# VH-VL binders against o60147, part 345

Target 1, 175 residues: o60147
Amino acid sequence: MLEKNKYLYIFRHIQTNQVLLSQGNVLKKTALFQLPYPLQKPVAPNGMRPAKLRKDHWVPLLKVEFPNESMFQSVFMQLLNYRKYRSVQPLTSDLLKLPIPVRRRKIMRQEVPNTIADLADILNKEKFPENSVRLQLSDKSDSEYADWPPSVQIDSEEIKLSRGFREKTTVDEAR

## First folded at step 15 (VH-VL)

Design ra26 (framework fv_lerdelimumab)
Fold by ESMFold2-Fast, scan of step 15:
Structure ra26 (fold): chain C 175 residues (1-175), chain A 120 residues (1-120), chain B 109 residues (1-109)
Amino acid sequence: as target 1 above (175 residues)
Amino acid sequence: EVQLVESGGGVVQPGRSLRLSCAASGFTFSKYGMHWVRQAPGKGLEWVAVISGSGGSTDYADSVKGRFTISRDNSKNTLYLQMDSLRAEDTAVYYCAREPYDSSGFYDYWGQGTLVTVSS
Amino acid sequence: SSELTQDPAVSVALGQTVRITCQGDSLRSYYASWYQQKPGQAPVLVIYGENNRPSGIPDRFSGSSSGNTASLTITGAQAEDEADYYCNSRDSSGNHLVVFGGGTKLTVL
């Protein structure tokens, strides 16, 4: 509790486009509780193996730097609330007409644009100083999913699928 | 500084109508979802209605659906609650409240409330 | 109904710790927020999104949640904390978007 964390890391699944939030550069197994559709089956009494978080299936989507931990916690909790709200909403009639696998893929693909839009909405409503929030994206075109307030500075450098960033990111792969 | 001021409350007979207003200042009104929350004398808080910042989306508690209509005039920074077919159980202090962001489900600012008494 | 349940009253001695609880199925999916209401006044937000304090709220107020239960803890209760406390959360039902607990009256002895 001596050094306060001011970074929000957001990861996406390479196949499903599902999104996980992290308070640091380390993804924990508990991050899977953010997902409405688990990627792996849980342990069964019949001897099936425990579900795991696979490092090679998740890549950085974006990184947000806040001026202090208080602002970070506020935005992070608000974003989790948005995700909880979205995950339990009734499905539209149009989505219910689709076969279950097709419906799931369509919902999952929207998590990236939805998360970016939610983040921008939260930041647009907060009273943050100009250029105080730093946003770095793996694909800068993803910033176009939303309109950003004057408080946000988007980095000219993208997060590449670079060895350096991956080396500083760890995943708890054991339950 | 954010300020919300309710008005329009009073004594009204059962079956009649009443319109409440909430005047907002100190923030960009059109960017925030707004709610009405009521509290009967000596009782707890009860959510009544919500309207999105643009006014394009509304929702209501089951107890008021079909009788109450929430609306807003962003050019006047004013929120409204049109209450039709009033019943004794609608007697309450009515608060307007602001969501800090869409669908957050909590309120960072409240007005002081306006009392509605439905009585013969 | 997707009700949130609170005990109607609780007491705490000056300077001691008190925990106010809120229970309901919606809390499995949504964080609780907490409001303080003094007689004749509008509610004031004291905790949101599980354990965040708005500007001006003393650090003796904290929140926690587990399963279908959320708690508001006041450590070192002061006379000024005597009030009614309400929890609220999102309702997963299509009939309501927000639900409140029945409220807990805190008496500081």
Scores: ipSAE 0.000, ipTM 0.476, lowest interface PAE 16.3, mean pLDDT 78

Design ra27 (framework fv_lerdelimumab)
Fold by ESMFold2-Fast, scan of step 15:
Structure ra27 (fold): chain C 175 residues (1-175), chain A 120 residues (1-120), chain B 109 residues (1-109)
Amino acid sequence: as target 1 above (175 residues)
Amino acid sequence: EVQLVESGGGVVQPGRSLRLSCAASGFTFSKYGMHWVRQAPGKGLEWVAVISGSGGSTDYADSVKGRFTISRDNSKNTLYLQMDSLRAEDTAVYYCAREPWDSSGFYDYWGQGTLVTVSS
Amino acid sequence: SSELTQDPAVSVALGQTVRITCQGDSLRSYYASWYQQKPGQAPVLVIYGENNRPSGIPDRFSGSSSGNTASLTITGAQAEDEADYYCNSRDSSGNHLVVFGGGTKLTVL
């Protein structure tokens, strides 16, 4: 692969707290396949998951800057694998006691803390150089969902763009 | 660096109680589900109990239900296993282990283990 | 049923390929993860989610899955690979949330 960028862009759904990963600052329709329940086609039964990508529904969660493309690819690939594995695991007994719609909302609400924890776990295991990875969050308190290794520097400036990593919305329109 | 350090193991008489502790450091303890896994001498691994990051949900292997209680104190970064009505078959090395995320079903970090011997 | 079955022992010659298998109905729905355990030591995660390696695990370790069977393959076995290997998976049959295989003792000849 050609070196393209060294940034990982992570978005969250305003209402459900679901998370989507992107190699660019604009989400594409194919990102919908990252959503929980990958064994099912992307549908929106009872508003649980969107059937199409809506520009006004997704906002930046965090941006990760890597020193080079190869480190970016390694972490991105591992994070996608974490999400895939998590999506097919059986649920805890407390979750199984809940009605399906309530259960799914509870699971979706945990995607933000889970994604941040997954990212930190990967970065802790990879042992990158000190201060080589830079995180910029929309809400700095979200960094509290994980313990970060010495390789990570958290930017004091939060993401100021209200609907994306640019002044325009960062969500791709799906038909 | 992530560390899990277990303590509280020892020799105990059948029918008695013992409390194990697991001190966690190097990560935000309250964000991770924690498990106890045991291994009888010369035998395989056996799952014992799980507790969610918040402490709001727990579950147990059938062999220990009603006798063991898993708990945590997030302010002290410590996991506990209260073992009541101990039996000879509870003799094992007890490991605390971390789930990298909720319902992942595998463990990325393990403690060194603490030996519990139930004998008279 | 929540059981995972492993053969108790397997041998491989230095530099050769060995496959350790894990079988159970839960593996039709859920990936297996694999742990290496050396005498007197805690288990170490070597493969998770079918075929993902944690940092520091050599690329000679790989995983695969088909139907109700999961496999750990070591291509070009080294002396330091001699250990017990355990598979595990989640199980929602009501008995356990997590189940382990019985373990396979690998001897490197």
Scores: ipSAE 0.000, ipTM 0.482, lowest interface PAE 15.2, mean pLDDT 79

Design ra28 (framework fv_lerdelimumab)
Fold by ESMFold2-Fast, scan of step 15:
Structure ra28 (fold): chain C 175 residues (1-175), chain A 120 residues (1-120), chain B 109 residues (1-109)
Amino acid sequence: as target 1 above (175 residues)
Amino acid sequence: EVQLVESGGGVVQPGRSLRLSCAASGFTFSKYGMHWVRQAPGKGLEWVAVISGSGGSTDYADSVKGRFTISRDNSKNTLYLQMDSLRAEDTAVYYCAREPYDSSGFYDYWGQGTLVTVSS
Amino acid sequence: SSELTQDPAVSVALGQTVRITCQGDSLRSYYASWYQQKPGQAPVLVIYGENYRPSGIPDRFSGSSSGNTASLTITGAQAEDEADYYCNSRDSSGNHLVVFGGGTKLTVL
C-alpha cells in the first residue's frame, strides 16, 4: 500500500534563505543536518544543545513531482551531491574579507538561486521524457534562476500556502 | 586520501568515564556530519551518535542518551565521544564514520575502530 | 534489538547468485544502504540509495527494494565476497537517527 516518495519538497527559511530538501510534505528534525551553519545556538553550560526544528520558520519554495521513485531518488541524490560540492569549495577572497557572521549570511542567501540552478542542471543532464517532471513554485519568478529542459512542466498555479505544504481542511476554512 | 583514526579505547571499570577521539585527514572536516557506530564482540553494528559539520546539532541512540556526549573540534580536525557511567553493555569496538551528504543516512568512510572493554 | 531484520546466515556456491534481504518499516520511506565487513576489518560501503555503487565496487553488487523490504544481490559470487553484510536506513520513528540490520554472514562454497 505505502509507496516510497516520488515528490521532492523544497523549503526556504524565512529569515536566512537557507534551503532544506524533504521527501515528505512535513520537515523532520534530521533535515537540519543539511545545514552547514546552525540557525540557533542555545546557551547551555558546558556544551551545545541540539538545534530545534522551528517548522513555522520554513515556507515552501517548490514541489517537484517525478513519474516514479527511481527518477526521484536519482535526482534527489544528485541534488544532495551538488549541495555538498558547493559547501566544500574554497571561499573566494571577497568572502574571506567579510566578518564571519556577514560571510555566513551572504552564503546562506545564495542557497535559493543555487538550489534552483542545481536542480535545473541535473534535469538538463538527465534524459527524462517530455513533460514527465512537474514543478510547482511558491513564487514563479524563482524559475528564472535557470533554463529548464523539455522534461519539465511548470505549473501555472503557485503554491499559495503560507507555511508548509499542507492544504487547508474544510474545518480550517469555516468562516 | 580520506583517513579516520580512532584512539582512546581501553579497559575501564563500570561506572567510570572514557573519552574517544577520531583524527580526520584528507578532507574539509567541518563540512561533514560525523557519526559514532559501535560493534560488540561477535555482534552487529549499532548506531551511537551524530554531530553536524558545524557542531550545532547532535543526536543519540536511546541506549546512550544522557551518558554519552559527542563533540568536535574543527580547528584540530578531531571528533570526540565522551562516555560517562559506562556499563558492561557498552563493551564494543567504536568506529567513527563520515556521512557523505547531510541527510543521506549512510557512511562512505569508516575508521579502523578502537576497542572499549567495560569489566570489573 | 534492531528495527531492521536480516537472516543471520546465507550460503552461495562460487559463481552463483545470492540475495540478502532486509525488512523494516523505515524501508517504506527510505532506501537501504549496504556494508560489507570482513573479519577484523571496518565495514565498507557497497551500495547506497537503493542501487548506487561507490567507485571501486564491482558491478556484480546490486540493490533493490519494494514495500518494507530491501535486497542486496550478488550475481556471480566470488570467494572474496565471503563476509558479513549489514543493511542500514534512516529511522522513520524517531527513536534512532540511523538503524542497522542484525547482519547476514555470507559463506561462499
Scores: ipSAE 0.000, ipTM 0.483, lowest interface PAE 15.0, mean pLDDT 79

Design ra29 (framework fv_lerdelimumab)
Fold by ESMFold2-Fast, scan of step 15:
Structure ra29 (fold): chain C 175 residues (1-175), chain A 120 residues (1-120), chain B 109 residues (1-109)
Amino acid sequence: as target 1 above (175 residues)
Amino acid sequence: EVQLVESGGGVVQPGRSLRLSCAASGFTFSKYGMHWVRQAPGKGLEWVAVISGSGGSTDYADSVKGRFTISRDNSKNTLYLQMDSLRAEDTAVYYCAREPYDSSGFYDYWGQGTLVTVSS
Amino acid sequence: SSELTQDPAVSVALGQTVRITCQGDSLRSYYASWYQQKPGQAPVLVIYGENNRPSGIPDRFSGSSSGNTASLTITGAQAEDEADYYCNSRDSSGDHSVVFGGGTKLTVL
């Protein structure tokens, strides 16, 4: 049997902390259209975003396991909508005081806490069964950006950066 | 609800100066970047200048650099364009325009425009 | 040159579909936005970020993009759609600079 699509893989950029959402454990070039300046295709004017998808520049942030594909699709689409909505909102006065390049870096760095808060908000609004959604984080302290509903189970094991989103099996460990 | 009203246009001789104003209402002016865009009679649109919401960052089209100065007074909800050393090629209707978010590259609201004619 | 190219004029019969195109190197890097301008009036944003409509813009307006080309489509054209249409895009020469197309005059027959 082929695996059903029930996992959401979330990546962060090693330098900018920009976040990309993926339906698979490997990023596709189309994911770059999610970046916070949505009118700009994946080109790096002034070096502020990746001009090319460098897979080695993106590391795991968190992995979300849903009990089925329907729940995965619902949450994934809502999360993309939250990100799009954020990109068109007026900026705060504190951010507007900063020079544009500094402001962009601060906005990009906020994507990690914003994504985690948005995920929690979506899961709090949805009425999922208790312990039906499993979160595994690269840094467990990132879970503190939000309050989680009873439907969420946070894995005690962190994602090891050296393994990416690939799990060791008994066969891999024996070799 | 959102309104932008330009003023200050007129007929001026080459080499002289003119100051344009744009009065904004219906939104929190200090949170939005503002632009000036011009249109020569019978011609297309041309970007002129931008200023960030705080006033801390400005940029200009190459054709006006060193001659035009964009500024704003957030306490008065007013945008300005100081135009020095005017040339015949500066003849145009000047619009102020709002960008909905930083570096969006498009304008969600425009003023009615004010005509500047540079003629000897 | 970083200029965006548009055909100067296009005609459409009332109730029919028309497509206005915009071409330029900037469109390989940035999405186009579209403005409607009627004689003696200011431009009005009708499409932004490829295919988003501002509130109050009829759903007959849509946008698309491929390679160095962007298109504005009006399905079921109405008499009130007669206007000049301009595309614009970010210009890679500067963080804030934009480039506009030369405009397309739409006549509704």
Scores: ipSAE 0.000, ipTM 0.480, lowest interface PAE 14.8, mean pLDDT 80

Design ra3 (framework fv_lerdelimumab)
Fold by ESMFold2-Fast, scan of step 15:
Structure ra3 (fold): chain C 175 residues (1-175), chain A 120 residues (1-120), chain B 109 residues (1-109)
Amino acid sequence: as target 1 above (175 residues)
Amino acid sequence: EVQLVESGGGVVQPGRSLRLSCAASGFTFSSYGMHWVRQAPGKGLEWVAVISSSGSTIKYADSVKGRFTISRDNSKNTLYLQMDSLRAEDTAVYYCAREPWDSSGFFDYWGQGTLVTVSS
Amino acid sequence: SSELTQDPAVSVALGQTVRITCQGDSLRSYYASWYQQKPGQAPVLVIYGENNRPSGIPDRFSGSSSGNTASLTITGAQAEDEADYYCNSRDSSGNHLVVFGGGTKLTVL
């Protein structure tokens, strides 16, 4: 079933720049299943990346407010579509020449610009009314990764998260 | 419930035209890429055409390029295949199929198909 | 490559394990997905992205991939598994392009 929500939250990992989408201002562990499939078949003995969620390591990248649920669902589904599309593309020969850890870091570093470009592309192809979509960015300079349509109003206000308690973990727990 | 229902199949003479429709329900049609896949009687599956979620990207199999036109009407939740200059080798059951995301390369839901018979 | 090759037929005894293979150059870059088709019915997705099962598909179905070859394994075949099985993958010649294997008829003895 479609959710009744008009807000899209996008979070970035402070160390890896990996991106997670959320239909609310609370990031759940199930969001880790959004992380892309291996872009190529595993060649290393250990092909599994350990999944770990420390909520204090994920910060808001942007928040989008849509006029209604229908517009939110359309954009959210298309953004998931773009994200999965990227995960199945073949690697370039240049990337294949890199050691696997270096290659992965380079790919992850591009998730923020890629996600912003994808969002802008989706919004540019939709025929939304002028100034009907509100985009809040934690870092306004991230808006430069794309050209935005007249339907988008960009704000540079702090993105407010749920007041719920966050567990603070030590460096030892982050092992 | 996701549903895809094809219609418009029938018997047609070589060189004539036929238009197939696929009525979608149970999902946000405009968010999904759509494909046509055909299967000649007793033969395997053959990919025919794709149209992306927005309608911006359209591709065809070499066997139908220049003769078939895929289109969609997102306001009516309907996918179309206009088939011109039909040949005997176009005889097949035509399936409407949904991609879970654009360029994913696989299909999570299929219609039941509509039979097109091109005979003299 | 734009072609995927499957053996046309394979047999398995009830309760035994069978492996259906799909081979092509595109499988070096993209994972295969698998469909089950019974006579008079539309294809049903059973495996996608190498080894993911859609909701409702029994866990006796699994997928694997190595080099230019993908495999569908049915562990403990049941009578209702008798069907045609098709692999498909992305065609490396262009975005959005798709290619199917020729299909494998599975007979459960």
Scores: ipSAE 0.000, ipTM 0.476, lowest interface PAE 15.7, mean pLDDT 78

Design ra30 (framework fv_lerdelimumab)
Fold by ESMFold2-Fast, scan of step 15:
Structure ra30 (fold): chain C 175 residues (1-175), chain A 120 residues (1-120), chain B 109 residues (1-109)
Amino acid sequence: as target 1 above (175 residues)
Amino acid sequence: EVQLVESGGGVVQPGRSLRLSCAASGFTFDKYGMHWVRQAPGKGLEWVAVISGSGGSTDYADSVKGRFTISRDNSKNTLYLQMDSLRAEDTAVYYCAREPYDSSGFYDYWGQGTLVTVSS
Amino acid sequence: SSELTQDPAVSVALGQTVRITCQGDSLRSYYASWYQQKPGQAPVLVIYGENNRPSGIPDRFSGSSSGNTASLTITGAQAEDEADYYCNSRDSSGNHLVVFGGGTKLTVL
């Protein structure tokens, strides 16, 4: 079956404002496939080498604790689907008038509010029990991007990352 | 009716240059990003280059970067691909393709293609 | 030439259902689009996003996705469906790059 994890971590890129979703408190290389705009340069013939994950470039945006793994999986998969849906929507005429780099910067700047709004929308539709979902935000004002259902309890405690996220391994230090 | 018609293909020797054109009709050309996609004989599709609707932004596959230049003339509804320092591996049918919106990652209309053969 | 993996060939009997698959990590974050290409012709978009058909594409064509896999399903295959099928997706590991699958040749028996 699926992993028994009930925590969703969402990270924000410190320079681009792009967002990554993670199962648990560790970012994996495959999370980079979530990005609307890659952080890497083309390297191979008609190819992009997968971007190297730089943990120091990502900060926690929010952490969600679900009552069980099933609820976590449902919300996590729906968030990924919302991101896919956004990628195939037509851009406004105002955005189309901008050069590609300027457009990308404006779109990337919207990822934090969009992700928070998407999370709230999913939680409103799922009808979870009252106070069953615990939400921790690095910046509590980010909760204002959406209206939250009664199932959500907003917590003011600091988000703590595991040793595996922060500590460099011997392999990481050696290359 | 949306139409894209490529021209300019032919046989060229390695190291030489060739310019492809794509004539667009049936839509407001300057509102759409345009791409070049190529297909080597008997092989699959490979993305080559993109240009924004205004022409203000371009990007290239690593295999052609520094050798190919994409451009457009919105007053003539025409897309161009200037190919310099051609190599044998550039031999392919080159398609002009329209993306329905920026960063959509797919193409709603393709031209018929124009064959470029790089051989000595 | 492509970052997405497709089987090179698949066969289906007239009137039966066939599923063509496309696999790659980018599909966890982006929907695949599908193109039909007949010999000597340009590719034709048959599915974009998860399951959207352009005008003129028969309803026997449908798309789905799960995890790192996207599928094109043809329900009640017809002789005219014999073609090469390519998937493509946005490349989330690069800058404004589109990646294609290697293509699947569909033979209708």
Scores: ipSAE 0.000, ipTM 0.550, lowest interface PAE 11.2, mean pLDDT 80

Design ra4 (framework fv_lerdelimumab)
Fold by ESMFold2-Fast, scan of step 15:
Structure ra4 (fold): chain C 175 residues (1-175), chain A 120 residues (1-120), chain B 109 residues (1-109)
Amino acid sequence: as target 1 above (175 residues)
Amino acid sequence: EVQLVESGGGVVQPGRSLRLSCAASGFTFSSYGMHWVRQAPGKGLEWVAVISDSGGSTTYADSVKGRFTISRDNSKNTLYLQMDSLRAEDTAVYYCAREPWDSSGFFDYWGQGTLVTVSS
Amino acid sequence: SSELTQDPAVSVALGQTVRITCQGDSLRSYYASWYQQKPGQAPVLVIYGENNRPSGIPDRFSGSSSGNTASLTITGAQAEDEADYYCNSRDSSGNHLVVFGGGTKLTVL
């Protein structure tokens, strides 16, 4: 599909500020395993795994439209690599001095600015044509987390989600 | 230096119970998530269970869920695995392993392992 | 749960370069880590976070990843490198947190 071929959606958790990457405007439950700290499930808040993706707790952070699939794939893969890189870096001594709940909250709060900075860094390294990449931000002030290259055109149009974004599945998956 | 020492392994009959211990030293045990990983004789590594640093969260592999219980005593720097309703398929060397930080998904230190043999 | 696939065996001549591969969908989202296991011993972490070596691991060990594939490379293989090598990654499913590859037995000829 066209949405999967050249559109990147990034979502933010309304409580924790954690970020999920999606190849389309539909969040799948497997996306939750991008998170370094599992979300509390509706019944067991301290669970190590989520019982269900609560789509109403996720809001669009930004949407990127690329001119073609090749550029989309390149940027998407690089963003995944940046996130992987961050997940295995040793924690700073300052963070290690903090109690674990405080440490986790500080790390989670940085995911939005870090993801936006990573995206801008990738786009600055790639020499795309001028105005070839369309960036839509839910909150325009989030553009201040980075310096954007001439290839990027920023707008404030509403980010539209698919009809199925919040629809629950009627089929139980076998473990 | 970081050390993890497992104990409690042995020969048990199917349907019986056994409790494994892992004594930690050389680091602040209460700050680290801990895992159990097993290896059947001549086979590969299989993840078994994890417990968070505080002990407030646990997760288990489907093969042991409902039969095994992971726990910890941070005042004693000790990790436990309570194994109930043991099966021949549970025969393995059991390793305790440290996760260097939350949800890193890899293990920087392993114990020497303790052998559990389930046979009739 | 997602699976990680490794070839069960590989051979390399002393002093030559060998590449051990690990493949699975979880590798699109997480880096593989690599463990060396010698007979009768516990696994030893040799690479984490794509290409980071813990203290004490020789520089002949390196890692790389692309798409759903991760590789461990040993340049100038030595006799003491003969061992089983396991990759692992975080699980992309809700059932498990960690998954291991089936292991690769490296023979140094």
Scores: ipSAE 0.005, ipTM 0.526, lowest interface PAE 11.4, mean pLDDT 80

Design ra5 (framework fv_lerdelimumab)
Fold by ESMFold2-Fast, scan of step 15:
Structure ra5 (fold): chain C 175 residues (1-175), chain A 120 residues (1-120), chain B 109 residues (1-109)
Amino acid sequence: as target 1 above (175 residues)
Amino acid sequence: EVQLVESGGGVVQPGRSLRLSCAASGFTFSSYGMHWVRQAPGKGLEWVAVISESGDTTSYADSVKGRFTISRDNSKNTLYLQMDSLRAEDTAVYYCAREPWDSSGFFDYWGQGTLVTVSS
Amino acid sequence: SSELTQDPAVSVALGQTVRITCQGDSLRSYYASWYQQKPGQAPVLVIYGENNRPSGIPDRFSGSSSGNTASLTITGAQAEDEADYYCNSRDSSGNHLVVFGGGTKLTVL
């Protein structure tokens, strides 16, 4: 039995807080196209070494379940467009005064709140049925970065930190 | 007003070296990443190299890696390109260009260019 | 490695609209920027971030993007718009590299 793609998987980097979007529960190398900053460059004032993009350096941030593939594709494409738009915005004069490593760290750390805010904005513009979109977060407090529409239901259970997403299967346990 | 003025171009024999300079004025030079872009006669634009605001980070096009070195002196508001082991295919007008913010990937101001001719 | 492709030449009559296109995989992730270059002169930025004009660029210049394609549109072309137009984008590998299109020569008839 096969099911059409209706999940959006969002990952964050454990050190930089950079965000990657995925249509599957495992990151593909093409997700690197989403990043404004390469992980190979130094990110800290004290000369910390650049991080490599590795599966074990990316952890679950958020999983979104849509009622159908059409809604998934619409939201996913809009979210990619929001990220593309953000990558070409001018930096404020305050950010330009900072050393490059400090500036990069501040910008990268904002990707989590920015992505969550962008997702909420897209969902608020769409007229989805009440409780039709299910969010499951690794840290439920991250939901506070945005105001969610009635179409969104936030799962009470958090995603456990791991090297990737795992689908939960309800099993009837023999007693 | 923002100004970028290249110098150091000229005729040079294959295998020799040449150093280009780019004098910046009208903005806080130390706050901007800088690039070199070249254009062979009658051809299109080709990216050559980038240097970060502080000079700590550099990157190069594959065609020039190991032969060219980008550097800057923020106290003199000057960008440099040291070109070693020059080849005929390096013949081009070399432009210095300002990146408006880190990793933006485009250039808001360009110099007038300096011609480098590698003659055989 | 990524490449951006442009048609080498296009013509437009005075006062008419022309569209110059740029295509490549990097455009799926990054907006194209566009430069105008007149003979013997340095390139001039005319559009960045899909459809933003730098100060001093006439409003007849506009940009658009869809999928792997970006377009520069000149509405009501003027004689002074005759030039070479280059698109550029970030490298799709995410290492701060920049890639340029091959350029399109616009002739205003």
Scores: ipSAE 0.000, ipTM 0.492, lowest interface PAE 13.7, mean pLDDT 80

